VHH binders against WD repeat-containing protein 54 (Wdr54). Designs and how they scored, part 19

Target 1, 334 residues: WD repeat-containing protein 54 (Wdr54), of Mus musculus (Mouse) (q9r0d8)
Amino acid sequence: MFRRERSIPLRSSAAALSNNLSVLQLPARDLTHFGVVHGPSAQLLSAAPEGVPLAQRQLHVKEGAGVSPPLITQVHWCVLPFRVLLVLTSHRGIQMYESDGSVMVYWHALDSGDASSVQAMFARGIAASVHFICVGTCSGRVLVFDIPAKGPNIVLSEELAGHQTPITDIATERAQGQDGVADMVTADDSGVLCVWRSGPEFTLLTRIPGFGVPCPSVQLWQGIVAAGYGNGQVRLYDASTGALHVQISAHARTISALDLAPEVGKLLSAAEDTFVHIWKLNRNPESGSIEVEHCHGECISDTQVCGARFCDPLGSSFAVTGYDLAEILRFGTV
Key: E = the ipSAE of ESMFold2; O = the ipSAE of OpenDDE; V2 = 0.75 times the mean of E and O plus 0.25 times the DockQ between their complexes.

## First folded at step 7 (VHH; framework vhh_enristomig)

Design i3 (from h2 with S56R; at its last look DockQ between E and O 0.85; V2 from the best seeds 0.00; counts 0 for: pae E 4.1 > 2)
Fold by ESMFold2, look of step 7:
Structure i3 (fold): chain B 334 residues (1-334), chain A 119 residues (1-119)
Amino acid sequence: as target 1 above (334 residues)
Amino acid sequence: EVQLLESGGGEVQPGGSLRLSCAASGFTFSSYDISWYRQAPGKQREWVSTIRSGGRTNYAESVKGRFTISRDNAKNTLYLQMSSLRAEDTAVYYCAAYSDYWSLSYDYWGQGTLVTVKP
């Protein structure tokens, strides 16, 4: 069983954005990095298990004189085989930093339109696959950046088409001693999902049609696409065929976050309905059917959840951010 | 000059015990997290255990219950008590110190001490 642990104070509240909690797990140091967006800034925190913030930093999207900093849409640690980059997305584009946020190593500006339409342009959705970082845009295109093992020579190597509405989220799966058919999934505001194979040229493997409801959060695990929808449903699809296997009425409101603990096959779902649920995923080895079991439900009083993440690979702890909440809530098992 | 000097390695039979030491100098030892790592032949370096400046310890699952990390801040020394040793524990063992909470790499590494568990 999970129990509430000491919260980590934020200097500002979390912004009302889906997926507004990023976690870099450092189990060897018994340390966790957290990232939370508030307006034009991202708060970065490094905390010990007892909830004491040991270091903190704020990042802003850099702009020239006379221009207000743009609102950040997401902050995310991209873990690549030989480096870790901290990536910010905003209404101006994409900035990539060293993992501690201290030095910007790359930026990509989205095309400027008329000044009256600036707020309509944005990047959103960040994930790493192999040595690529993929970032979604409001047009539905996904930008693929080729990341060198060392140094600053990052290049935009590909733009992926497959969506006609703004990207909401991107998820990838790292190989853990197994070959997967698909290693990336992208989602959009219409609920369309695209399933990809990374490589020198990304290949679209499967397109899963929407049903008129946005998909704010997705995850990919062992050939299973988990999608969280604006109507509170969680759906589990076979990544290779796109077939719907499981539909769960998991929440009463928009799902704002999904996360995976891949070593144990646990899925976390969180929503504006104040609940966090933990599910156990499995696949019947004979039929190939995806199975799910409810493991834990947590009601977070007076909190419309905007972000939730496991804090360790075994799913023994998780953290939660909420709309206008000036702290990161933490939960753990003994 | 900053130094981390490991000692205490050697050859041991399966099921045996060893105690490794890491003597530190040239920095404020008591304020740093200090770890043991190991590198077996043909493998990448892997984390073994960490002890924080406040004394909290953490262990890799493969060694939990068999290894104990400790530190003596007055002597600037880190220890690893190893018991119930197995063939897979054969490796060069290194101590390493974190310079800050944000760094993903250690600033200071020792030269290593070899532990061999005979077949």
Scores: ipSAE 0.102, ipTM 0.499, lowest interface PAE 4.1, mean pLDDT 86
Fold by OpenDDE, look of step 7:
Structure i3 (fold): chain B 334 residues (1-334), chain A 119 residues (1-119)
Amino acid sequence: as target 1 above (334 residues)
Amino acid sequence: EVQLLESGGGEVQPGGSLRLSCAASGFTFSSYDISWYRQAPGKQREWVSTIRSGGRTNYAESVKGRFTISRDNAKNTLYLQMSSLRAEDTAVYYCAAYSDYWSLSYDYWGQGTLVTVKP
């Protein structure tokens, strides 16, 4: 049974954005880092496991003398095999920092080619795969950045075309070394899902059609695509075939965040309906069918949940952010 | 000059016990979080245990219940009490210290001490 634990205070509240919580677990240091976005700023927090805040940083999008600071859409720690980078997406571009946010190592401006299109450019959806960082754009393109082990020599290596509407989320799974296995999924505002294989050249393996509902959050686990939709549904797809296996009316409102504890196959879902749920995913080894079991439900009273992440590999704890909430809520098993 | 010097390594039989020490000098020991790492031959270095400046401890799953990390600030010394040792515990053990919560690197490393668990 989960209980509410000590919350972590924020200097400012969380913005009403999907996937508005990043968690970096540092067990060796007995620390957990949290990232939360609000307007033009990203708040970084280092906390002890018990929720004691130890350090806080604030990042801002530093570009030019413009009248209005750009809005940040997402902050996320990208854990690569030999490097951790903090990635910040905004209406102006993509910033990559050293893990502590101290040094910007890379900047990518989103070119508004047609000055005439009043449509605000933005990026969102951040994930790491092997030595690549993938970032979604409002055009439906996924930018693939090749990340060196050291230094600022980051290069845009590829632009993936698979979506026609803005990217909402990207999820990756660590390739267990099996050839041909999908290790990335992208989602967009039309609900389309694309399943990719990463490599020197990214390959589209499967395209899953949308049904006219946005998919704000997506996860990939052992050949299962877990997608959260604007209508509150969680759908589980076979990543290889694109077949729908499970559909759950999990929430009454739009899902704002999905997260996985990959070692145990637990799925965390959070939505604007104030609820957070934990599900257990299983694949039947005999039939290949996907099964899901509800494990836990939590109501965050009067809170539109914007972000939710597991805080340990076993899925025994999770953290939540909410719109206009100036704290990170924590829950853990007794 | 900053120095971390590990000692106490040696050969021990399975099921045996060993106590490692890490003597620190040249920095404010009491203000640092300190960790034990180990590296087995042909394997990657792995985290073993950490003790915070405040005294909180954490352990890798592989050593939980068997290893105990402790510190003596008056002596500027870190300890690792190892019990119920297994063959897989064979490694060079390193102590490492850090004070910055945002850094992913340690400020200081020791040279290591070899622990060999063999019949």
Scores: ipSAE 0.717, ipTM 0.871, lowest interface PAE 0.6, mean pLDDT 94
ESMFold2 (binder alone), look of step 7: mean pLDDT 81; pTM 0.820

Design i4 (from h2 with S56Y; at its last look DockQ between E and O 0.63; V2 from the best seeds 0.00; counts 0 for: pae E 3.0 > 2, grease 27.1 > 24.2)
Fold by ESMFold2, look of step 7:
Structure i4 (fold): chain B 334 residues (1-334), chain A 119 residues (1-119)
Amino acid sequence: as target 1 above (334 residues)
Amino acid sequence: EVQLLESGGGEVQPGGSLRLSCAASGFTFSSYDISWYRQAPGKQREWVSTIRSGGYTNYAESVKGRFTISRDNAKNTLYLQMSSLRAEDTAVYYCAAYSDYWSLSYDYWGQGTLVTVKP
């Protein structure tokens, strides 16, 4: 059983965006970093396990003279084998920072061709795979950046086609020692999912058709794609075949966040219906079918959930952001 | 000048105990979080335990229940009490200190002290 713990104050509330809570887990330092978007700013917080805030920083999107700052769509720590970069996406592009947000090391502007249409363009969906950072765009293209071990020589190495509507989310998983295994999934506003293998050229392995409902949040774990939809469903697909195994009427409204505790196979779902649910994922060793068990439900009174994340790999705690809520709520096992 | 000096390493039989010390100088010890790390021959350096300036402690799963970290701010000394030692605990043990919660690197590292648990 989870129970409410000390919350972490925010200077500004969370913006009403799906996936509006990012976490960098630092268990070797017994710290967790949180990122929350409000307008053109990202609030970065560092906290001890009991929720004691230790440091706070505010990061603004940098723009040229005379240009109003764009709205941020997502902030995310990309953990690579040799470095950690903090990535911001916005209505004008992508900015990459050192992990503490202190130094911008790279930026990529989306081609709008017209300043009056800048807020119609946007990037959204951020994940790291091997030495690549992948970022979605409103056109449905996924930009792949090749990240060097040191320095700012980041290059756009590939653009992935597979979606025709804006990317909503990207999730990755490391496929240790297995050839041909999927390690990335991308989702869009039409509910289409694309399953990829990372490499010098990314390979599209499976395309899972949509059904007219957006997929705001997606996760990938041990060959299982977990997708959260605008109608409140969670669907579990086999990543290699694209076959639908499980369909759960998990929420009454749009799912705004999914997260995974990979060491224990726990899935968190959170939605605009004010609920957070925790599920246990498993695969039947005899049949290979995907199984799910409900573990915990939490009602977050009087707020639409914007983001939710586990704070540790074992799923012993999670945090929640809500629309118009000036704090990060925290929950832990008793 | 800033220094972290480990001591107390040695040879011990399985099931035995050792107490490691890390003497600090040249900085305000009480303001820093301090960690123990270890590195076995041919292995990557791994985290063992941390004690924060406020006294909170945490441990790697491999040592939880067997090792106890503590600090004496009056003596500027960090300790690691090791009990129920096993062969896999054989390593060079290092102390490391940091105060910048945003940095992924430690401010200071010690030179290490060797612990050998005989087969």
Scores: ipSAE 0.271, ipTM 0.581, lowest interface PAE 3.0, mean pLDDT 87
Fold by OpenDDE, look of step 7:
Structure i4 (fold): chain B 334 residues (1-334), chain A 119 residues (1-119)
Amino acid sequence: as target 1 above (334 residues)
Amino acid sequence: EVQLLESGGGEVQPGGSLRLSCAASGFTFSSYDISWYRQAPGKQREWVSTIRSGGYTNYAESVKGRFTISRDNAKNTLYLQMSSLRAEDTAVYYCAAYSDYWSLSYDYWGQGTLVTVKP
């Protein structure tokens, strides 16, 4: 049974954005880092596992010639085998920092080619795969950045075309070295899902059609695509075939965040309906069918949940952010 | 020169107790968080316990209730009281210190002290 634990205070509240919580687990250091965005700033927090705040840092988008500071859409720690980078997306572009946010190592400006298009440019959806960082854009393109082991020599290596609407989320799974296995999924505002294989050249393996509902959050686990939709549904797809296996009316409002504890196959879902749920995913080894079991439900009273992440590999604890909430809520098993 | 020197290791029987010490020098000890780690033969180094500069303590699940971490700032010394020792506690025990909570690494490491739990 989960209980509410000590919350982590924020200097400012969380913005009403999907996937508005990043968690970097550092068990070897007995630390957990949290990232939350609010307007033009990203708040970084270092905390002890008990929820004791230890340090806080704020990041801002580079001041351009614009009258108003750009809004940040997402902050996320990208854990690569050889490096950890902090990635920040905004209406202006993409910033990459050292893991502690102290040094910006890379800047990518989103060029509004047509000065005439009043449409605000933005990026969102951040994930790492092998030595690449993938970032979604409002055009539906996914930018693939090649990340060196050291230094600022980051290069845009590829632009993926698979979506026609803005990217909402990107999820990756560590490739267990099996040939042909999908290791990335992208989602967009039309609900389309694309399943990719990473490599020197990214390959589109499967395209899953949308059904006219946005998919704000997506996860990939052992050939299962877990997608959260604007209508509160969680759908589980076979990543290889694109077949729908499970559909759950999990929430009454739009899902704002999905997260996985990959070692145990637990799925965390959070939505604007104030609820957070934990599900257990299973694949039947005999039939290949995907199954899901509800494990836990938590109501965050009067809170539009905008971010939710597991805080340990076993999925025994999780953290939540909410719109206009100036704290990170924590829950753990006794 | 910064130095962390572990001591107190040795052989002990299962169920026994042992007290490790880590003597620190060359830095402001009281301002640092300090942790114990251990590495068993053929295994990866694992976190055991941390005591923060503010006095908060935490333990790995495997040692919780059996080990007690403490510090004496006046003596610049970290302690690990181990009780109800088990064979699986056999390892080289290291102390490590850090002050930067954003760093992914510790600032300083000791050389380690061997603890052997055997009948």
Scores: ipSAE 0.714, ipTM 0.875, lowest interface PAE 0.7, mean pLDDT 93
ESMFold2 (binder alone), look of step 7: mean pLDDT 81; pTM 0.816

Design i5 (from h2 with L104F; at its last look DockQ between E and O 0.51; V2 from the best seeds 0.00; counts 0 for: pae E 6.2 > 2)
Fold by ESMFold2, look of step 7:
Structure i5 (fold): chain B 334 residues (1-334), chain A 119 residues (1-119)
Amino acid sequence: as target 1 above (334 residues)
Amino acid sequence: EVQLLESGGGEVQPGGSLRLSCAASGFTFSSYDISWYRQAPGKQREWVSTIRSGGSTNYAESVKGRFTISRDNAKNTLYLQMSSLRAEDTAVYYCAAYSDYWSFSYDYWGQGTLVTVKP
């Protein structure tokens, strides 16, 4: 069972955006970093175990004089083999910072195909794959940046096609060790999923058709694609074939967050219906079929959940952000 | 100038004990988080234990229950009490200090002290 623990106060509330909570677990440093977006700013927090806050920082999108700051869509720590970058996406594009948010090392402005709709442009969806950072765009293209071991010589090395609507989320394989060939999954506003192998050239392995419902949140674990949809369904697909194995009517409203505890195969789903559910994922060893069982349900009173993440690889704790909530809620097992 | 000096290394039989020290100078020791790391020949340097400025401690799984980290802020000294030593504990042990909760780099490193656990 889970119980409510010490919350972490925010200077501003969380914006009503799906996936509006980023967590970086740093056990060797005995720290956890949290990132939460509100408007043109991101709030970064560093906390000790039990949720004791140690440091806070606000990161604002930098702009030239006389230009209003763009709205941020996501903030995310990208862990690469030799560095960690804090990546920020917005309605103007991508900014990459040193891990503490203090120094910008790179930025990429989105190219407007129609200048009259510049405010409708945005980047959204951030994931790291080996030494690449992948970022989704409103056109459905996924930008692949090649990140050097040090310095600012970051290069846009590839653009991935496969989506015709805005990218909602990107996730990379959460399991330790590579038993399958799938490295990354991308999702869009039509519910289309693309499954990729990373490499010098990214390869599309399979494309899973949508059904007219957005897919705000996606995860990849041991060759299982977990997708959370705008109608409250969670679907589990085989990453290599794209076959639907499990369909769960998990929530009454749009799923705003999905997360994995990779050491134990637990999936967290969270939605605008005020609920967080935890599921256990398995494969039947004989048939290869993906199976799921419900482990826990938590009602977050009066909270339209916009972000939820496990805070450890074993799924012993999780954190929640909600629309207009001025704190990060935390829950842990007894 | 900042200095971290490890001492207390040596040879020990399996199951034995050693106490390592790290004497610090040139900075406000009580304000820093301090860690022990170790590096066996031909291996990557690995984290062993951390003690925060506020006194809380954490340990790598490979040493939990066998090693105890402590600090004496009045003497500007960090300690690692090692018990139940095993052959895999043979390494050069380093202390490292930092005060930046956001950075992945350590501000200061010592030169190391060798611990050898005889086969």
Scores: ipSAE 0.015, ipTM 0.373, lowest interface PAE 6.2, mean pLDDT 85
Fold by OpenDDE, look of step 7:
Structure i5 (fold): chain B 334 residues (1-334), chain A 119 residues (1-119)
Amino acid sequence: as target 1 above (334 residues)
Amino acid sequence: EVQLLESGGGEVQPGGSLRLSCAASGFTFSSYDISWYRQAPGKQREWVSTIRSGGSTNYAESVKGRFTISRDNAKNTLYLQMSSLRAEDTAVYYCAAYSDYWSFSYDYWGQGTLVTVKP
């Protein structure tokens, strides 16, 4: 049974964005870091696991010649095998920082400075795969950055084409070393899902058609694509075939966040309907069918949930952000 | 010169108790969070307990209820009271100190003290 624990205070409230919470677990340091965006600012928090705030830092988008500060769309810690980077996406571009946010190591501008482009450019959807960081764009392109072990020599290595509408989310799974296994999934505003294999060259393996509903959040686990949609549905697909195995009316409103505890196969879903649910995913070894079980439901009263993440590998705790909420809510098992 | 020196290790029977100490010098001890780690033979180093500069404490699940971390700032000393010791508690125990909450590493480490739990 989950109980509400001590909340972590924010200096400013969370913006009404999907996937508006990043969590970096540092068990070896007995620390947990949190990232939340609001307007032109990203709030970084270092806290003890029990919810005691220890430090806070704010990041801002690089100021350009524009009159109004650009809005941040997402902040996320990308954990690579030999490096951790903090990635910030906005309507202006992509910024990469050292893990503590102290030094910007890379800048990618989306706007070519041509004042004539009436269409607001933005990036969102951030994930790491091996030594790559992938970032989604409003054009449907996924930018693949090659990340060195040290230093600022980051290179745009590829632009992936698989979507025609803005990317909403990207999820990756650590490759278990098996050849041909999908390790990345991308989603867009039309609900299209693309399943990729990372490598020196990224390869599109499967394209799953949308059904006219946005997919704000997506996860990948052991060949299962978990997709959360604007209509409140969670769908589970076979990543290899693209076949729909499970459809759940999980929420009454748009899903704003999915997260996965990969070691135990637990899926966290959160939506604007104030609810957070934990599901257990399972693949039947005999039939290959995907199964899901509801494990827990929590109502966050009067809160449009915009971010939700597990805070431990076993999925025994999770954190939640909400629109106009100036705190990170925490829940843990007793 | 900064120094962390662990002591109090030794052999103890299962169910027994032992008190470890970590003497600190060369830095402002009271301003640091300090932790105990342990490394068993052939295993990875694991976090055991932390006491913050503000006095809050946390424990690994494996030692919770059995171990107690404390500090004496006047003496610049960290303590670990271990009770109900088990064979699996056998390890070299290290103390570590840090003041930067954004760092992925500790600022200072001790050399360790060996705890052996055997019949």
Scores: ipSAE 0.736, ipTM 0.882, lowest interface PAE 0.7, mean pLDDT 93
ESMFold2 (binder alone), look of step 7: mean pLDDT 81; pTM 0.816

Design i6 (from h2 with S105G; at its last look DockQ between E and O 0.66; V2 from the best seeds 0.00; counts 0 for: pae E 4.3 > 2)
Fold by ESMFold2, look of step 7:
Formats: structure tokens, C-alpha cells, sequence
Structure i6 (fold): chain B 334 residues (1-334), chain A 119 residues (1-119)
């Protein structure tokens, strides 16, 4: 099935953060961009399928004179209909860059004046929906930024309430303006999930209660919410009703990444237990039940997985980052 | 100013051969990936072949074994050697280049050169 391919060297290892691998697929150029966070910096790499690193950049959170640089929590390419922005989140705020990381076009500082003394301020969870960029915060609020077709006139247009603990992840899926069709899911440290319809005003469609464990990673595909939990479970919910259809004891430790290959309905799960698993998702057209089949298991020897992503929409290759690992591992089908 | 100028198109009988050229200027040619695309009448533009700055090549399935892409970095020129031509190869052929690796798509396109394979 999958085989190990040539790895991509990193200048520094990946930080021990869930979802610490971002991928931008460029099929017209047969290239993939990778983003990996290490401390106050994001490492960006561009590579061909044969694994030769063709270009690299490093971004830092900009700070005033004499201020210690904040740690980055996530880097993500947000693909919008009319532009692509590279978004960095940190414990001081949100920075948005042109897609190549060369120019910062927007900065949003988190309000630190009223922050709880027991909880550090941070942003975490980045996704694009239509012309909006949504970013989670440690308070459980989701900030919605309205992105213009051109220029830096980005505005905070909405703040979503639905979570009472820090946002862990946000995932989106395309919708074509149908009423009631979900196109975004948000997750938090308590395991609560919120399912939304984006628009000029975002609508909460479904709230899925937690069960006492955090949910570090989520995906949304064809009305299926896939959630990866701190106890190693993968759960599949119906997005419209919130009903639990499938519960899989997929991993022995915290799931740190979940990804989807949308053209084939394949779900990738990765965890601190050193495993990556690939699952095939289906919905029975007669019963409406969500079904799952295990396709592949990969052991990343002696590696606490921090991030894992498919490198194409068909799920023919994936990449993995690990804590204290100075390379991006790659796997592909023969 | 970046320019891409295709040449070498023409009419050919089935089974024949043509060599297309694309002269490039205005960027460091040797450091970029360059591709050929084609567009048949009434159809969408489709990818044909890419040659990377390091020399590796890739081809659409429909042209594998019949077309060969190459580059001459000293002359800033991209080539497409076409052989065993078929009627379905009739199209306007374009060369395309990236401005850098971080570009999201092809930044520069030529005006095209017409290849006609007679029925």
C-alpha cells in the first residue's frame, strides 16, 4: 500500500502541538507546500513529489523592541475564492501574510487586559470558509474575519459563542448556499463540538456535547463530523443531528491529527502512540448510517506524532511530523 | 518584463513529428519549472508536460512515450518534441512558467502556437 519516501529536512524539530503540519497542495505545479511550527517560528518548505526541497522560508511573529517573541500555535494556508493568505496564530495574536509569507497584511492582537490569571492567552484553530477566515481563541470564542478580494482591509466581522473552553481545531467544507447545510465544525478542550453554517451571520446548527476528554482535531465531510479525542477514540457524528454513529478505539494515546482526502472519503488519524491509520468513510444510502473501514496502519517508530496530512485530495500520499524530529516524513502508494 | 514566445507549430500528417520551442526572458530561467499546456477547439486547457529546474520531467498519460520535454538553460528555451502525432493532439500549445516556487499557479503564459494534425 504505502511506503516510506524521502524525508524533507527541517532546520528545527516540530513543536509538541496537535495539528503541527500544514499542507498547501499545488497540483497544477506538481508541488506541495509544508508548514511546521517550532517555538516562535514557522518553517515553510516547498517540495516536489520526489521529495527534493526546492524552497524554504522561515517566519517569526513580529514583536516590538525588547519583547520576547511569542510561541506560535499554528500556521495554515487559508484558501479563499480570490486569494490565499498564510495565517499564523500565537499566544499574542493572529498575523496574516501573503501566501508566500513575505508580507504581513493584517495583525489582530488578543485582548490581554482581562485574561484569566490561570490561563495563558492564545489563538488556535484556523480555517477558511468562503471569504471568511475563522480563528479560535483560548476563551472558546471563534473570531470571524471578513477578507476582501484585494488589499489589507480585513475586519473582524463576528465573534461566535458556543464553547466554554479553548478552541482546539476548526474544519470547513464547501457548501453551495443551501439552507441548513453545515460547512464548518469547531472543537474545544472539553470535547464539545459545534457545527455551523457560514454566512454574513454564522448560524449554529448543531452542538455535540463532550464526554470528559478534549478533542484536538476535527474534520467535516459530506455531513459527517469526524472527531479525534484525547483518549485515542475517533468518533463519527451526523452533522445535522449530532448523533453518534461510530466510535472507534483507534489509538492508545491522544489523537494529535485528523485529516481528510475528500475525493475518496479517506480519513487519516495520527496520535502520540506512534501510529497513523487511514479509514474509508461511507454513508449507507438506504439507512443513512455512517460506515467505516480500516485501510492502512503505519507505525512511525519511536515518534510522538504532532501532525499528519494527506498531500493530495485522493489520499495517495501523506506526510508526518513528530516531536523532536528534525524532518517531515513522507509516505506514498506505489 | 517576463515574456514567453512559442514557435514551431504547423500542419502535420498522422504519425508525424514536430518540435515546439518556447523562448523565455525576464526571469532566471534555470531556477524555475516550465510546462506545456494545450487547448483544443471548444475544450478546456489541459496540462501536457513539465520540466523542473533540476531537470526531472513529468507527462500527461495521453502523451507519455510520444512527447519529450527538454530545456536549454543557456538559451533560456523550453522544447517539446512531439512524435507519433494523432488527430486528438490538434490544439494551440502554450508554455507556462512560475514566477517562483511559492507562486500558487502558473504566473506567465505565452500566446500559443497552433498544431494541426490532419484527419
Amino acid sequence: as target 1 above (334 residues)
Amino acid sequence: EVQLLESGGGEVQPGGSLRLSCAASGFTFSSYDISWYRQAPGKQREWVSTIRSGGSTNYAESVKGRFTISRDNAKNTLYLQMSSLRAEDTAVYYCAAYSDYWSLGYDYWGQGTLVTVKP
Scores: ipSAE 0.077, ipTM 0.478, lowest interface PAE 4.3, mean pLDDT 86
Fold by OpenDDE, look of step 7:
Structure i6 (fold): chain B 334 residues (1-334), chain A 119 residues (1-119)
Amino acid sequence: as target 1 above (334 residues)
Amino acid sequence: EVQLLESGGGEVQPGGSLRLSCAASGFTFSSYDISWYRQAPGKQREWVSTIRSGGSTNYAESVKGRFTISRDNAKNTLYLQMSSLRAEDTAVYYCAAYSDYWSLGYDYWGQGTLVTVKP
C-alpha cells in the first residue's frame, strides 16, 4: 500500500507539459535530484530520500536577441556509463549541462529554416543510449549526439528520419549486450512509434502505425513497447514485430507520463484525469504473450498530472508533478 | 591535509556490538554531510548511513534499527554504533564526507576499518 509522503516544495509551479518531471537517483549519495520546467525556467532540486529539500537551482534558456524568453519543453538527466549530463530542450534549441547544471557544455540551435515558416520550432523527447543522447524535434527528426567522456566536444552524429510529425517522447533501454536487440523507441503526435537499434549508425527496426491519436509518452522494457495515448489508453506492443498485445483503458484523459522500474517490470502511468497507476508487466513464458496487472491506483485530487517518475529501482516509491502545482508530490510503500 | 581515519573495527560474535569512529582533519567538519559505507569481500560498496550537517540521519534498510550514526563536531569525529551484528555485516567500513549536494560523489574518503562478524 502506498501512502502520501512529504512533498517537495517548488519555487514555481510545474508547466502543463507531458513528461514534466525528471528524477536522478543517487543512492550512493543518499540523495534524489528532481527536475521540473515552467516557462523559461527549469527547477533543479536536491532532496534527501525522505523528501527534505537540501538545495535548489534554476536554469534558463540562453537568451538570444529575441524579445520574449523561450519556453522550456523538457529537462532530463541523461545517465551515460561514463558521464551524467543534464539536457534542456526548448523552443530555441537544446542545451546540455554538467550534471549539476553549473556549466553549459553544449548548445544546439534549432534551425528555423525558411523565415516564412510561422511555426514555432521546438525540441522534446530526451533519452540516452550507450554514449549517445537522442533528442526529438518538432519536424519529426531525432537528433543523435555523440557524447565524449569529458569536455564539450559533443558532436551531432546523426539525424534520424522515421516520423513525419513532432516527436513527443523517446525511451531507451540499457543494452543487455545482445546484438540486434532494440534499445530505443520514439513516439510522435500522430501516435506513430519507431523502434531503433543504437550503434555507430542507428537502425530502424520496426515502425508501428498510429491510429490518429497522439502518443505523449513511451517506454521500452525487455522487448515490450509501452505507449500512452491521448485517449487515455495504454498499449503494449511487441517491439520486434510491432504487434499489439495489450490494450488498456487506463485513464479517462490523455496520458501525460509513463515511467518504468526496469528491475521489477513495473509501469507507472499518469494522466490529466488526476490518476496515477502502477502496473506490472509480464511476459508469459509459455505463450510469449504480454500480460499486465494493475497493482495500484492513486487519485491526485484536482490535479492535472504532468509528470510521474519512480524514485527507487524497485518501484516502491514515486513522485508526481501537476499543472500549476508548486510542489512535487511523493508516494511510498508502507 | 585532509584526512579521514576510521577506527574501531575488529572481530565480534553474532549479536554483538561494535562502535566505529571516523576522525576527520583538514577541513571544516561541521559543514559536511558524512556517511558510512561498507564493502564486503567480493561485493560492491554499499551505503550504510548518513548524518547531515544539520543533524538529520538516514539508514539503509538492512541496518535500520540496529545501527546508529552520530557526530561530535567539537571532536571532528563521526561514529557508528552497531548492535545486533550479523554475519552479513562483515565488511570494510568507510567514512565519506561531502559539502556540495550537486556533486555526484564524495569529497573525501577514509581508508576503512574491517569489521568481522563470526562465531
Scores: ipSAE 0.750, ipTM 0.889, lowest interface PAE 0.7, mean pLDDT 94
ESMFold2 (binder alone), look of step 7: mean pLDDT 81; pTM 0.815

